# VH-VL binders against q9h9l3: the designs that were tried, part 262

Target 1, 176 residues: q9h9l3
Amino acid sequence: PRKMVAIDCEMVGTGPKGHVSSLARCSIVNYNGDVLYDEYILPPCHIVDYRTRWSGIRKQHMVNATPFKIARGQILKILTGKIVVGHAIHNDFKALQYFHPKSLTRDTSHIPPLNRKADCPENATMSLKHLTKKLLNRDIQVGKSGHSSVEDAQATMELYKLVEVEWEEHLARNPP
Below, E stands for the ipSAE of ESMFold2; O stands for the ipSAE of OpenDDE; V2 stands for 0.75 times the mean of E and O plus 0.25 times the DockQ between their complexes.

## First folded at step 13 (VH-VL)

Design zb7 (framework fv_nivolumab; at its last look DockQ between E and O 0.81; V2 from the best seeds 0.76)
Fold by ESMFold2-Fast, scan of step 13:
Formats: structure tokens, C-alpha cells, sequence
Structure zb7 (fold): chain C 176 residues (1-176), chain A 124 residues (1-124), chain B 107 residues (1-107)
């Protein structure tokens, strides 16, 4: 529905030795998987490591990228008041320097029934790639040119929909 | 700079318990998964346990499941391993280790920093 | 679990020689593979991560290559301080696993 979106962000390495993860792309999709937002984002700090193998980000993507402060405003306007679904979403919120209410946050890396359906250990933090393959029989993050945050956000929403009824019922009985 | 310092190792009899501590500094401890890895004398490395950044998910190697409990206190930058029902085959140097980084729904669980290790000897 | 097999178990070489260490996975681990160096009495030290990325402070003579199931750590010209045990590690799937190690020793 209208009140639920899924997000996936790509990070690049900044700070000492590239150890800080800074936002460099963000994709947001609606409940049906339609793209609401997809922009390359210019970090305010010098990029030390593009992490291209995973991020798919190259120097050319930064040329006309949206400055962090502006992109953050756009993204937060979309997320505010909505149920936001993500995979390891804490890292996305940290890169956005944003606090989203736990009651409106859904993390597909931290939903025991989802792991159980995938025949994975309930308490292990599983990658999006493995859950998507086991539950949707679909290969994502294929190849070596980096991930598509659109593809990842779409897969994340589809995974959540597999447990939505059960998990929303659980959260209603056990508010965060 | 980043430091991980283990403590709590020692000599114990089979069936007894020990708790290991790992004090972290030089990075935002609460942002990272933390792991325990052990190494028996003269042998290779064996992964033992992991804990999510917020302490909510905990997962263990089959060899220690049901006997060991990993926990953390983010306010004190400290990682713990409670070891119960110790066996001779648990004799090892125990290292706490920091995961590398997270990238776009991918968890890069290589270990960029290790503690110096603390020796646990289980003998009669 | 994913088994990592390292070969050879022991590699005897002289300083200045090229060392080539193999790590083979029982199933594809994509590029989720790291290499560590360990000297007696010390903790392991990260050398290579994500199959081919050199960790900070690691000399250029160390390089990693390969993908999927076959991985190689190369030391282009051995220095005296490079004689150590080397471990590969996969992080594609649980449980995390290490190879049994390759000892690089002086001939």
C-alpha cells in the first residue's frame, strides 16, 4: 500500500582509509515495486574507495550527482510517516544520518519467520541475495559491475510481502 | 586507533564455566557485528559466534551451540563470551574480531581487526 | 558447510622467490573471500578482502585473485618477514569457515 516503501542504499568509502560508509546512491520503491526515487548522491567528504564491486558506483556517476544535503531532504520527505522496509536498514538510516521510528521500520535481515521460510537459521543475519534466491527463486546482485539498488529495494519489498500478515500481527501484539 | 583487548582466559576443569571479555576502542562499536574466532594449539582458525550490532541476533558454530552465549554491552564497548560445560576440545586461543563492513544488503564478514587473543585451557 | 581446501600444506621457498597459494571452495563463494597471515604467537593479520582488495598497510607484493571456487594468494617476491602461515576465509554463507592453512617456510 501507499504507506509502505522499500529502500536500498549504496555506499562508498570515505574518511581514514575509506572505512566510513557514506551514501552515494539511494533507491526507494512503493509496495508494488514502482520506483519513487533513484539518484546518485555526492558525499560531502572525499571518496577514498568507490567499492565498485559491490556499490556499482564509479567516478562518472558523481559528476552530476545530487549533493548529500539536498538528496537527504528529498529522501526524508518520502520516508517520513511511512512504514519503511529495508535489509540491514540500520546501515541505510545511518548513512542518511536519519532516525526513523522503530514502530514504522521493517528489517528483512531481522525477521525470524522469513529465515524460517527460507530454511535458514532463524537468528543468523542472512544476505538479501540468499533470501531472495531461496524464497523467490531469483538471482540478484549478479555479475561484477556492482549491485542495483533498485533491484535490491524491489527484492526487499517482495520478501517482506511473504511475511507481512504474520509479522504485522506479531508487531501489533508485541509493539517495539 | 582501533584496539580489541580480550581477557578472562585461564585454566579450568572440564564441565566448568568461563567468561571472556573483549574491550573495543577506536571505532563506533555499536555499528558493527562482532565475532569470536578460536584456534586450538597448533591448529587452524575456527569461527565460534557472531552478534548483531544491537545484540538482537546471535548465532553459533554447531560445536558450541547450547553451551556458549555471546553478548555485548554497547554502552561499555564490550563483547562477551560465556562458556559453559567446557570440554577439552574447547582448549584454544580465543580472539574477538570486528567484521569489515556492510555494503548494500551485503555483509562483508572478513575480519579487519583482531584482538591479541586469550588462552583457555580445559584440562583435568 | 562450505569447505575451504588450501594447497600446498607447506610451501618451502627462498627469499626473493614467488609464492603462489591456492584456496578452493566446495561451492561458489563469489568474491566473499579473505586472506590472513599469522606468525607464531600473534593474531591473524588481514591481507586481502573481497578476493582481490589489499588491506591498508599491506605491501604491494601481496595480491589476491580468483572468484567462485578457485582463489590464489600471490607474494611476488618473498621477504624474510613473509615466512608465516596463511589462511583463507569465506563469508558468503553460514557458518563462516577458514581453510586449514598453508605454511610458507624457508627452504
Amino acid sequence: as target 1 above (176 residues)
Amino acid sequence: QVQLVESGGGVVQPGRSLRLDCKASGFTFSDYEMHWVRQAPGKGLEWVAVIRYDGSNKYYADSVKGRFTISRDNSKNTLFLQMNSLRAEDTAVYYCAKMGYWQSSAFLRYFDYWGQGTLVTVSS
Amino acid sequence: EIVLTQSPATLSLSPGERATLSCRASQSVDDYLAWYQQKPGQAPRLLIYDASNRATGIPARFSGSGSGTDFTLTISSLEPEDFAVYYCQQYDYWPLTFGQGTKVEIK
Scores: ipSAE 0.809, ipTM 0.921, lowest interface PAE 1.2, mean pLDDT 93
Fold by ESMFold2, look of step 15:
Structure zb7 (fold): chain C 176 residues (1-176), chain A 124 residues (1-124), chain B 107 residues (1-107)
Amino acid sequence: as target 1 above (176 residues)
Amino acid sequence: QVQLVESGGGVVQPGRSLRLDCKASGFTFSDYEMHWVRQAPGKGLEWVAVIRYDGSNKYYADSVKGRFTISRDNSKNTLFLQMNSLRAEDTAVYYCAKMGYWQSSAFLRYFDYWGQGTLVTVSS
Amino acid sequence: EIVLTQSPATLSLSPGERATLSCRASQSVDDYLAWYQQKPGQAPRLLIYDASNRATGIPARFSGSGSGTDFTLTISSLEPEDFAVYYCQQYDYWPLTFGQGTKVEIK
C-alpha cells in the first residue's frame, strides 16, 4: 500500500576541527532501485574536512551544489508519507535536521532477521558492506575514492526486500 | 572538550555483582553508540560491549555474554555496565570509550576518547 | 574472530632511532585499523586511524601504512616520550579486537 524508498547520505566535516557532520550528498531510490534524487548539497557552514575517503565528496562537487535549505525541501517532499529505508538511518535524518515517523522508518542496521540470514549475530550492528557481501554476493564501497550514496541506497533497498514480509508482519504485531 | 569519567570499581568476591557508571560530557551523548573496553593488569586490551545510541540494541564479547549487561540513560549522559557472576578473569581496568565522528556511510569504531578507567578486582 | 598479531614483542632502541612496528591480521580488515599508545597508569591514546591518518595532535614522526592484512607503525626518530606500549586495533568486523602489544623501551 505505501510507497517505499531508500535513502543514503554522505557527510563532510564542519565546525571546530571538522568534527560536526553536515550533509553534502543525498540519494533516494525507489523500490526497484531507480534513482529518484541524487544531488550534491552545499552545507550552510564552511567545510573543514571533506572526509573524501568515506564521503566521496571533493571541492569540485561543491561548486554548483544545491544549497542545503533548497535540497532539504526537495528531499522532504519526496520522503513525506512514504516508508523510508536506510542503514543507520538516524544519521541521515540528523544531517537533514528532520524526524520521519518511526512507523514509516526501516533501518537495515537494526533488523535481527536480516543478521540471521547473513549468519551474523542478531544483535550486532553490521556494516552495509558486510551484509551486502554476505547476502547479495556483491562488493560495494570498493576502493579508497569514497562511497557512492546511489550504490549504497540501492544495496539497502535490496537488503530490506530479503526480510520485507517478515519484518512488516513483525512491525504490525509490535507497533513502534 | 570530550570527557568520560568511570566510577564504581572496587574489590569483590567471585560470584558477586558490580555496576560501573561512565559520565559523559563535551559531546552529544545520544548521537553515539558507546563501548566498554577492559584491560587485565599487565595484559592487553579486550573489547567488552557496545550499546546503540538510543539503547535499543546491545552486543557483547563472548567472554561476558549472559553475565554482563550494558545500558544507558541519555537524559543523564551516563553509560552503565552491570557485571554479574564475576570471575577472577574479569579483574581489569574498565574503560568507557567513544568512537570518532559519526558518518552514515560507515561505522568508524576507532576510539578517539577514553575515560581514565576504573579498576575491578575479583578475588577471594 | 580476527586475530591481530604484533611483532616484535619488544623493541629496545635509543632516542633518535627509527622504530618499525608490525601488525598482521588473520584476514583482511581493509583500511579499518587503528594504532594506540599506552603509558603505565594511563588510558590508551589514539595515534593513527584508517591505517594511515594521524589523529588530532599527533606529531608528524608517527606514520601508519598498510592495507588488508599487513600494517606498519613507524616512528621516524624516537623522542623520550615515545617509549611506551603500542597496540593495533581492527574495526572491520565483530568482535572488535586488539593486538597483544609491542613494548618500545630505551636501550
Scores: ipSAE 0.748, ipTM 0.903, lowest interface PAE 1.6, mean pLDDT 92
Fold by OpenDDE, look of step 15:
Structure zb7 (fold): chain C 176 residues (1-176), chain A 124 residues (1-124), chain B 107 residues (1-107)
Amino acid sequence: as target 1 above (176 residues)
Amino acid sequence: QVQLVESGGGVVQPGRSLRLDCKASGFTFSDYEMHWVRQAPGKGLEWVAVIRYDGSNKYYADSVKGRFTISRDNSKNTLFLQMNSLRAEDTAVYYCAKMGYWQSSAFLRYFDYWGQGTLVTVSS
Amino acid sequence: EIVLTQSPATLSLSPGERATLSCRASQSVDDYLAWYQQKPGQAPRLLIYDASNRATGIPARFSGSGSGTDFTLTISSLEPEDFAVYYCQQYDYWPLTFGQGTKVEIK
């Protein structure tokens, strides 16, 4: 059995009109929810849109932020060889400019048994907020101050744990 | 600039099939969830279907479930809607629509860009 | 599904006047609410997202407010080009749903 970690990233907008999603914060937690990594990250390009409502990122957070290249190296070192759990995790990997092996990736936004357990349509992509409320009876991402990537990563891991046995068996029978 | 161009609309009889295409440009098509939205003549807007960025997941409105199939070809930046067993109530302008932007763990499913629409008329 | 009820159905005003459009949700959708403008023969155009954020290129006279179940679109001073149908849309729950629309017409 491989070690398991959960990851959640916050992105800001760069490039023309801020349509490019650039990594601005990354949080990684272990199986127990302990924080392994939590850093503000400085994109290589000028930030046009902080997307604060969602990202929680403000200009002050970028003052001492870790440069992207350095942060990427630190994060990749943590992820290498591990099962990585995330919600809509392809966005996180894209922002990291890194792609983890599919066989070692778990996306809680795309696990039908998890949706069934939450009495949600199996083929509907549900938000982390809704699944967390339904299955963990916990409110996350409350208010308009933006997400906490640590909180989100922890919730993601807890959700996965609810279906871990079933899903791992499924994946063993149906490798991606 | 972002562009979405629908095609394939026309007049068909009930029970027939029709396929709509939507050609996308001006953004990384394969990064975004795509949607179909329709509007009956003189009526409001109705969400129809959604497809995941990689096509691995699809979800439909109850009104079209079992009859319509959404799909995509990312290599061609094209979104499709296969409509089978068409009914008179399916008569509408069909729009392809792009979801806003991704934020990790959150889905902001407002539609920042729309195609011009293609008219589908189902009549005897 | 979430039902969005817009009011009034029709709003008759003159250029220069203030327009206030209401959208009520059958249950809370937080701020996952968008507003669109549609003119005859055209596709809808995004005006507001996340209840109060103005989309790119949208004039400052358009503003959105509200959260939970009650939302408002305000046009501070109507321009001739603003006479159209306006829709609200929630994206907090499946299926995605729209209001029935408010027509802003010239008096």
Scores: ipSAE 0.737, ipTM 0.912, lowest interface PAE 0.9, mean pLDDT 95
ESMFold2 (binder alone), look of step 15: mean pLDDT 92; pTM 0.942

Design zb70 (framework fv_nivolumab)
Fold by OpenDDE, second read of step 14:
Structure zb70 (fold): chain C 176 residues (1-176), chain A 124 residues (1-124), chain B 107 residues (1-107)
Amino acid sequence: as target 1 above (176 residues)
Amino acid sequence: QVQLVESGGGVVQPGRSLRLDCKASGFTFEDYEMHWVRQAPGKGLEWVAVIRYDGSNKYYADSVKGRFTISRDNSKNTLFLQMNSLRAEDTAVYYCAKEGYYQSSAFLRYFDYWGQGTLVTVSS
Amino acid sequence: EIVLTQSPATLSLSPGERATLSCRASQSVDDYLAWYQQKPGQAPRLLIYDASNRATGIPARFSGSGSGTDFTLTISSLEPEDFAVYYCQQYDNWPLTFGQGTKVEIK
């Protein structure tokens, strides 16, 4: 059976006006929520905006951060061959400059059964925070100090597990 | 620099259809969800519709649901709004708007860039 | 939907004066709130996002504060170009909603 992991990345702003989203932290957990990877990552370009409110990244975190190219290699090694679960995961893959096979990707921000279970509009993309609160009765991303990518990855995996059977059957009938 | 340019507005009779276009440049269009926001003459702003980065999902305000269709062509960096069964209350300047910078699990749906808008007038 | 109520409807002030604009949400939106400026015949311009973050290029005289249900936009010293309509907008939940606007006009 194919193994499943959940990923969550935090990005900082680089390039002109800090509009380029660059990977600054990546967390990967297994099906049980155990942390497989959690590293601060140093972007190849100068950081213009740490986006700390959301990313949780501060300048001090970059002092001993893993260079992007090295981190990317480590992360890809973990993801290869896995079903990868994430929330708005296309952003994570973009930041990683990596595209995981679509058939092996699960995006919890785009699973109608998950939204139905949460009494949310099926065609509306809901935040991880809202879904986690509604379905898991858990508060994540509390405060203004930024996200915990480990916490977010774990929440993402737990949410997916709620609809895993139904959604995997759906995907089997409707392969991407 | 980021630019959004709407077109397609005009005067139409109630019950007719109209399609709006929004040409985007200066950013990676396919990375962002895009929105339509409208403003009736002398009134405030009203969110209309959103489309996912890859067009795989769409969501609408109740006031336009079933009548309007948002779509996009990423190969052309263009956003569309097909408006059917137009009503007088649809009269407004229609803006295409870009979502703020994207993060992983958070949707920051403030609008950092707007087009100049295109006027749609529905009148008999 | 989350209703945003702005006050006052109109604020008449002179250049150099301090402007304080309020936005109240019908329910908590945390800090998922933005402020926009709109001048006649122009599109809205982003001023503040995440309740208190000034957008790029926005003068320091603009500041945002608040969280939950009560938010404030402050212009410390009005410049002639600041006379416009200001809107708040929440992005905590669907549908996205705007306040009805506050017009800052010259006294």
Scores: ipSAE 0.629, ipTM 0.888, lowest interface PAE 1.0, mean pLDDT 94
Fold by ESMFold2-Fast, scan of step 13:
Structure zb70 (fold): chain C 176 residues (1-176), chain A 124 residues (1-124), chain B 107 residues (1-107)
Amino acid sequence: as target 1 above (176 residues)
Amino acid sequence: QVQLVESGGGVVQPGRSLRLDCKASGFTFEDYEMHWVRQAPGKGLEWVAVIRYDGSNKYYADSVKGRFTISRDNSKNTLFLQMNSLRAEDTAVYYCAKEGYYQSSAFLRYFDYWGQGTLVTVSS
Amino acid sequence: EIVLTQSPATLSLSPGERATLSCRASQSVDDYLAWYQQKPGQAPRLLIYDASNRATGIPARFSGSGSGTDFTLTISSLEPEDFAVYYCQQYDNWPLTFGQGTKVEIK
């Protein structure tokens, strides 16, 4: 139970032609993979594209979804002061309109030792799906009905734990 | 309106260097991975290189690895490709390409916008 | 690397006819597949992404289908402006790869 959490968000398309990514679900798990937060979130703007193939979000999920302003406050209370792990986490923070200190941020899409363990090029940005299969021998994001942000957050935490000791030591020697 | 404008192409001798620029406008440049894709005259498309949104990760096709360097300047909305040790087989139209929308758990590296391309001819 | 094979190499058709273009991957790419149209002297134009989603502004006569290794681009009724070269592209794994193209030409 460290002061460390993992986050994964789902986005829907808003704005012109649905090309803006707006927060529509957020899942946060603790160090052991237990769910701390998992809510559908109603964007303040009109949803043009649910992106259901990836997001798993359908119109029915929006009926009782937590309004963005309220969800954001709840999420930020969980994240503030903690080490936050994510995969391509900068997009989650942008969707939350939130700045998290780089010193407390861990991005599993940008940890060279993790790619090295997976026998992947250290400088390629690898998908969560591929890293999880290579390193944990587990298939995630299976099927055509959208991804589970809970499953993704749990996998992300487990991936980070594989390199936690060496990466924390690296960061202590090379502070961001 | 999204625009990508390439420049820097031209005729160059084998073994020389050339730098391509791609000026982006109409979207938040720093939020997207950017790519270079090339097409030899009368041939198909070949992916060349990618750079992460913040410039930290760079990855290349095997055919250009060690010779080409991709870089970006987010303050100027500009993508670069430094081409060294050019070979006749590098002759192609070079396109700057923007990846699609981001979904948190999926990298959607299809190209929703392309520049018009800049021709690089490597000949003696 | 994942190889994409497009067939046929050339389709010779008349306006109003249906065009069916195939793209086969050497291994599963799930739904990480896009289709592009390219006219002479022009940059490629995105038609379909995520195997079956039409890009913004693309006419309804264009449709994509398939998953895994077998993909199809269908043009239900060819318009004069549709005679072009079509490329598929996978983005499931590195390096990103394209098919060799199918040329749709007028009879």
Scores: ipSAE 0.815, ipTM 0.924, lowest interface PAE 1.2, mean pLDDT 93

Design zb71 (framework fv_nivolumab)
Fold by ESMFold2-Fast, scan of step 13:
Structure zb71 (fold): chain C 176 residues (1-176), chain A 124 residues (1-124), chain B 107 residues (1-107)
Amino acid sequence: as target 1 above (176 residues)
Amino acid sequence: QVQLVESGGGVVQPGRSLRLDCKASGFTFSDHEMHWVRQAPGKGLEWVAVIRYDGSNKYYADSVKGRFTISRDNSKNTLFLQMNSLRAEDTAVYYCAKEGYYQSSAFLRYFDYWGQGTLVTVSS
Amino acid sequence: EIVLTQSPATLSLSPGERATLSCRASQSVDDYLAWYQQKPGQAPRLLIYDASNRATGIPARFSGSGSGTDFTLTISSLEPEDFAVYYCQQYDNWPLTFGQGTKVEIK
């Protein structure tokens, strides 16, 4: 194993008019796509908007959810010292209120060779579902009941594996 | 209390350059992708360009690619559009627009806030 | 490029009447669709996002429906301030595109 994990988080709306994105679920998978962590997380602030169409989170999921401070500690123990892969991963780190070193971060929304392999413009920030469809011939985020952060984390890891050798060589020559 | 205030529009001759500024306030500017959208007189809306939250990625509509450059200064909460080699068909009101949000590995690029627009007229 | 076709081009109605505006995409955009209202000399105003969610401060008379390729904006009972041009926009894929607009005018 290369001490590499993939992460995907779900957020809900808190604060005035639900405009603040607060962590409400986190999934982490290993290199092979096995689930290492998958928990619903209770934000410290009142939830104004569950954003259920995208998050898949409903009030029922909050009843036994892990409080933010505890979940954050568990998640950071898994991430620390590992290469962490995500799609637009800065949003996940922001929701976790966490800084992960750039040298150990891989963002599949910001890897030009991955876009090139998908016949997409290198400078366009492509969605996870479009890259997954073009490169893995798989439909993710299907339906109207919300996205699966496990599915998204698994797809993200598989996408990274397609360019891993090339991109790691690039990063070795061009450190962040 | 989100506000986007544009400036820099005016009348300019074909082949000349013009820079548009958009000053943002009321939100964490450095967390959001920002866009430019234009509208020719009496016509519909046309997306022009986007810039990533940190300024690292920039993407353009085919009609302006190679001539326009989007940039940002997060320390000043300001978005820019440098327009070079202007053509008559670039005549439009240019709007600074804030994207929605990123949610569940999906980019929700609807525009929740717009500037009031600045008119650019390219004429000889 | 995903093309959005709005119909009708012009809708002539009186205050109090129901307005139904259509937006059709050349390929599926799932629920990645927004509606905007624009009045002369003003910037567009977001009405509906994610196909059916009302933006903050938008009156309940505005509703959005549809998914995939066929979308509808409904104004249940037109107020005087609702006579404007309405645009749909997709954000499923690049480049971001808008419909050509539907003008709602006084009969």
Scores: ipSAE 0.810, ipTM 0.921, lowest interface PAE 1.1, mean pLDDT 93

Design zb72 (framework fv_nivolumab)
Fold by ESMFold2-Fast, scan of step 13:
Structure zb72 (fold): chain C 176 residues (1-176), chain A 124 residues (1-124), chain B 107 residues (1-107)
Amino acid sequence: as target 1 above (176 residues)
Amino acid sequence: QVQLVESGGGVVQPGRSLRLDCKASGFTFSDYEMHWVRQAPGKGLEWVAVIRWDGSNKYYADSVKGRFTISRDNSKNTLFLQMNSLRAEDTAVYYCAKEGYYQSSAFLRYFDYWGQGTLVTVSS
Amino acid sequence: EIVLTQSPATLSLSPGERATLSCRASQSVDDYLAWYQQKPGQAPRLLIYDASNRATGIPARFSGSGSGTDFTLTISSLEPEDFAVYYCQQYDNWPLTFGQGTKVEIK
């Protein structure tokens, strides 16, 4: 059976005025929520804005962080050939400078049955925080110290598991 | 530099249709959700519609649902608002607005850039 | 829908004075709150995002504070160009909503 993992990345601001999003942490969990990968990653460019309120990344986390090129290689070895689950996962793949096949990609921000179960409009792109609260009765991304990519990846996998049977059947009948 | 330029506004009679265009430049258009926000003369700001970065999801304010259609053409960096069955209450300056950035599984839907606005007047 | 209530509706002040503008949400919006400045005939201009971060190019006299339901925009010393209408906006949940505005006018 094809293995399934969930991913979530943290980005920091680089480039002019900190407007470029560069990978600074990546977490990958397996189907059961066990951590397969969780590393701080050093961007090749100067960090202008740590975006700490959301990323949880501080200057100390960059000391001895894994260089981008090395981290990318490690991450891609884990993702290749697997079904990869994420929330607005396009942003994670962009930060990794990586293309993952659409047939093996699952985006919990774009699964209409998931919104329906949450009593949310099917056409609205809902946050991970709101879907997790409505469907799992769990508060994530709590506090002012930034978000945990491990927590986000775990929540993302659990959300997908709520619609997995229905959505995999839909995809088999309607291939992307 | 980032620019958003609206066009298509004008004077129309109630019940008619009008299409607004918004040409974007200076950023990767296909990476961002895009919005329309309007402002009636002498009144405050009202959110109208949003479209997902890939064009798949579209969501509307209750006041325009069923009458307005948001769309985008990522190959042309252009956002559209098709306004049907126009009412006097739709009279407003319509702004094209770009979201902030996506960060840590959170959508930061503040508007860092706005167009100049285009006036739509529904006469009666 | 999350309702944002701004107060006062109008502030009549002189240049050099401190302006304090309030925005209250009908339920918690965490830090998903922005402030905009608008002058007649112009598009809104982003001042503050994520409750307290100054947007690029915004002078240090502008500051945002608060979290949850109670937010404040402070202008430490009003310049002539600061007399305008100010709006808060929440982006915690759909639909996105704005406050009704606070007009800062010359006394």
Scores: ipSAE 0.798, ipTM 0.919, lowest interface PAE 1.1, mean pLDDT 93

